VH-VL binders against Cap-specific mRNA (nucleoside-2'-O-)-methyltransferase 1. Designs and how they scored, part 8

Target 1, 225 residues: Cap-specific mRNA (nucleoside-2'-O-)-methyltransferase 1, of Dictyostelium discoideum (Social amoeba) (q54wr1r214to438)
Amino acid sequence: IFINRAAVKMANIDKLADLLTPIIPVPGKPRDFIYFGDVCAGPGGFTEYVYWKKTRGGKIKGEEGLDLDDVVKGFGFTIKGQCDWNVEKFSKQIPIHNFVKEYGLDDTGNILKSENIRDFSSKVFYNTNGFGLQLFLADGGINTDGKESLQELMLQQLILCQILTMFETIGRGGNFVCKIFDTFTPFTIGLLYLVYQHFQSFSIVKPFTSRPLNSERYIICKNFL

## First folded at step 23 (VH-VL)

Design f4 (from n5 with heavy chain S106D)
Fold by ESMFold2, fold request of step 24:
Structure f4 (fold): chain C 225 residues (1-225), chain A 123 residues (1-123), chain B 106 residues (1-106)
Amino acid sequence: as target 1 above (225 residues)
Amino acid sequence: QVQLVQSGAEVKKPGSSVKVSCKASGYDFSDYAMHWVRQAPGQGLEWIGVIIPDFGLTAYNQKFKGRATITADKSTSTAYMELSSLRSEDTAVYYCARERWTYRDDYYGMDSWGQGTLVTVSS
Amino acid sequence: QIQLTQSPSSLSASVGDRVTITCSASSSISYMYWYQQKPGKAPKAWIYKASSRQSGVPSRFSGSGSGTDYTLTISSLQPEDFATYYCQQSYSTPLTFGGGTKVEIK
């Protein structure tokens, strides 16, 4: 029912790690409410999963007098164009009308630009009343078709920018899930060590639905200290 | 409208260093990586390395990694390439060339080049 | 390191001739890129992704090939086409260029 493999992949990760139950509640919201961020995420599989899970597959729509703004609210940031958000492909039973698409200061959605990171971070800070995000998702992929020689450099930059955005927006007790590849340069290992130091738990997994020849891995970090 | 304007020709002695500048205009400097490529007289093209926008990450041709340093100043939209321990074999025209740098769009190659800077190394 | 071998290194041709330049990679790559360079000038991007023309490149230029073997073809050579043409790969570090093919007027 999900629009792509990323939603299924996120479901498997959440089954293992229990990512959507907030450790520290958001003041002024129901106990299980979360703000979340989904970076580099077009067409939106992770976001689709989070809304599906929090709304019980859409079953809470109109039930018990609850509003979606009392259940979950997401902030998406992805590059405009071919890999942009595609909410038309989401399951229609899943309410997502409060999802906020952000594209940064220059409106391109390019997370590689520090001005766009700062703009997104400021908007998250304002819209969460300074409490930050309880879940930060980064499923950034790259298109290296035609520039494979620079794949390592691009991945280092992408991972750096995703981690910076996470640190700028995550709230205490928040959980972080980030795609990485099995290229373990000293630069990337240093970044992972920095992340390791700031979370109660840190693990690296390859979800069952990943293709056997795909080098992708996910870091799963729980409880931002 | 897009222009890459490089610093002027230089004559150097073996063992010294040279720093070539490349001033960009007519586009957003942070959207493009900057490559450096050289061409010895009557010879082909040789890639030196690249710097990518923001945070200053670089990659180098291993041939030059111990001698070449590529930097950029976003505030002036200027890239620099410094080559140390110069040898007579380093006599070449040095070019800067930009590459559209994003993580999801098509690759178009090095789509704009500076005019070149002749560096002559002779005793 | 991926070595690119261009053939021929030089050729002489008349206006109106069909000209084919080949570039062979030492191992398979995703796409070939082509540049035109006139004497005393910087290279110009010419063909990207093996077969796509850069903006302003005349339709008489076409690129083709896959794997290790690529070609640049000029269907009807014009006076402004006399230049050196370089192939380039960005599949593996370091980025490398072919040795060039100088196209001269007979």
Scores: ipSAE 0.612, ipTM 0.826, lowest interface PAE 1.7, mean pLDDT 87
Fold by OpenDDE, fold request of step 24:
Parts: C-alpha cells; structure tokens; sequence
Structure f4 (fold): chain C 225 residues (1-225), chain A 123 residues (1-123), chain B 106 residues (1-106)
C-alpha cells in the first residue's frame, strides 16, 4: 500500500495515539478536517499515510461532496536534495494535490535556518487563517557520513529546530510527533521538558514497525495547551 | 567571493585572555559552521572547536578544558574565539574555517579559511 | 582521540615525479580530508571524503583509502605543488590533523 517504509511507522503511531482525529476542529471546516505539518521527513512517508488515511485510501470523491480541501491539508518542510519530497511516487489513487511543499525563505528547505522556520510559520498561519496545525510531524533523520564527530551537535540542532518549528506553527489542541535519538544530553532533555509543559499528554514510544536495533524513538504529545 | 577576514595579531601576557574575530562575507553565514584551528610555529594543526552561527551551538576540543569560548554574531557575520588563561604554549596562528552545515547533504570539510591571526603569549 | 600519522614527514621530489603521501589513523574512520598549506599561508581544502577533489584542485591530485589507511597521490608533481599537506579526520571528536608532509623540491 505504501511506497515509503516510514508510512508504516506513522500508521503504527497513529494506531497507538489516534493522531488524525482533531481535538479542536477548524472553523468552517468539517469536524474531521485536519491541518498538518511534516518537517524533515522527505520523501514523505508520514504524509503518505496521513493522506491515505484521511482520504480513506482515495475513496473520497467529489461526487460525494468531499473535496480534498475539506478533508486534509498538509504543509511539508524538508530540505531539497536526494531526500526531497517524492509525493508523485505515492499511490495514484491517493489525492494529494493540495499538499504544499515549503522550502523557506532561501528556498532550500533547510530547517536549520531560523529565517526558514519563520517563513514556514508565516505561511502556515496565513494558509490556515491563523488557526495553525492540528498535527505536527517531525521525522528528521541525519546524514553524518564524513562528519560523524559532529553528530551530537547536529542532532541537537535538528531537534531544536523541529521543536521550534512546532511551537511556531502548532495550533491549540494540536498533536506533535517527533523522532528522537538515544542521545539524551541536558540540552535535549531540557527541550523535551519544555515540550512536556505545553501538552496535555507526553509519551515516548518505540513503534513495533521501527527497526529494533536503531536508536530512534518517538515522542507523542497530544493536545497543545 | 568567499572571504574570511580575521582580526590582527595579538601579543598577550600569560594568564590573560585573547579574543580573535573572523568576519565572513560572500556567502550566507548561517549555511556554514565555523571552526577554529590553531597552528603553533613550525607545528601542525590543532582543532579548537566549532560553532553553528544561527543558534550558537558549539562543540569544543576538551583539551582546552573550557578555556576556549566560541561565539558568533549572525547580524555581522562574525565569529569569535576567546581563549583565556593564556600560556606560552598558546602561541600560535589561529584560523577560522567554514564548513558546510547540513543535516542531509554531503560534507566538504573546511573549505575556506581565514588568513590567520598570530597570537603571541610572552611574559 | 584519533591520531593521524602521516608518512613521510617530508620528501624531496622533482617536477614530474609521482608523489605518494600516506595517512594512518589510530582507529577506523569513514573518510579522510586533505589540506594543502604553503609557507605563510592558511591551509586550503584539497581533498574531501577521501577521494573527491575540491574545486580548483588539479586532476593530477587523487585521494584514496578506507578504514585506517588513506593516501594522497600527485601523479606528476608541478612547481606549484611544493607545499605541506595535512590529512584530517572528522569521524570522532576532537577533530584531528596529521603531522603534515612537506613536499620539497629536490
């Protein structure tokens, strides 16, 4: 069903936490409509799942009065390059034409730059009429091939920027999913604690669909206060 | 063109501190990490630390035991390296060097260097 | 920390000679970086990720190696190539450099 393995992980996470049912509905939208953001997650496995799930596998049709814009709208923010969005490879039956790929002020998609985060935030709120995101997904992975010595530093910045972007875009009642690695420095712990303070619930999970040998975990935060 | 222009030579007494600046131009300051490397006279290269300018995250060579402080001012595209409790052994040419900073792309090493700043520590 | 040992520390060669510089790491690394430095000047990035030439680096330069052993080769030494070359690892903190290899004119 999914071309991206990450989609299966998102499915697992959603099953555990029920993340695609909005806590607070968007005014003027159907009750189940969802704005979501997906950052650092090219080629888009999480997005693949979200659109698949919300469109019931593409079964929604205009004849039924269900416009895609009344079902789901995603905002993507990932770095250009080899790991850029590849939504065109998704199942053709899944409508995803309203998925917006944002690449920040400098058009690089680099979330590590504060000006790109601000640009993304501005665009999200503009396009959501100030409501913000009901779901923020951050599945950032890093490539430190050739720079392994600075892996910790890179992870710190990545998680910082993902969390910052979340805070800059999430709406009240929104849910947050973020990949974390088994590198818990005081810096990272501090950030997680900050996140903990802003949500009704906070969980750390290792999806069954995740590779058991890797160090990836996911924080699941529900109901942004 | 890419330029890293460092501050001028310094002469310091033992126990004092020195702060070297590195002004970057010709590129987006936030796209690169800034390393500091020193070279004692007639010796090899020694890595001091690195800073990510946009958020000020740093990593250091533990050899300096907290004596080195690297900072950056994004608004002026300038990186700084301060070394305290100076010793005669700290006499060296200090270099700033940029390195492309990305989380999913290739790394090219320290692809551009400042001209160096001689710091002489003598009683 | 990872120690890098370059060999030789210095060599004398003539224009047109094939020159080989080796860099051995105390432990396995992913890639080696190389820099060229001329007297009184800052180092210049030369080779990245073991075998890729930086922009402006002549094709007569090549890098190779894996694990602990890496090599910089100049197929035909030119007058402008006389300099000191440093290997550098970014695999483990702290970043470390080799002791350098000075290529001198015979």
Amino acid sequence: as target 1 above (225 residues)
Amino acid sequence: QVQLVQSGAEVKKPGSSVKVSCKASGYDFSDYAMHWVRQAPGQGLEWIGVIIPDFGLTAYNQKFKGRATITADKSTSTAYMELSSLRSEDTAVYYCARERWTYRDDYYGMDSWGQGTLVTVSS
Amino acid sequence: QIQLTQSPSSLSASVGDRVTITCSASSSISYMYWYQQKPGKAPKAWIYKASSRQSGVPSRFSGSGSGTDYTLTISSLQPEDFATYYCQQSYSTPLTFGGGTKVEIK
Scores: ipSAE 0.899, ipTM 0.942, lowest interface PAE 0.6, mean pLDDT 95

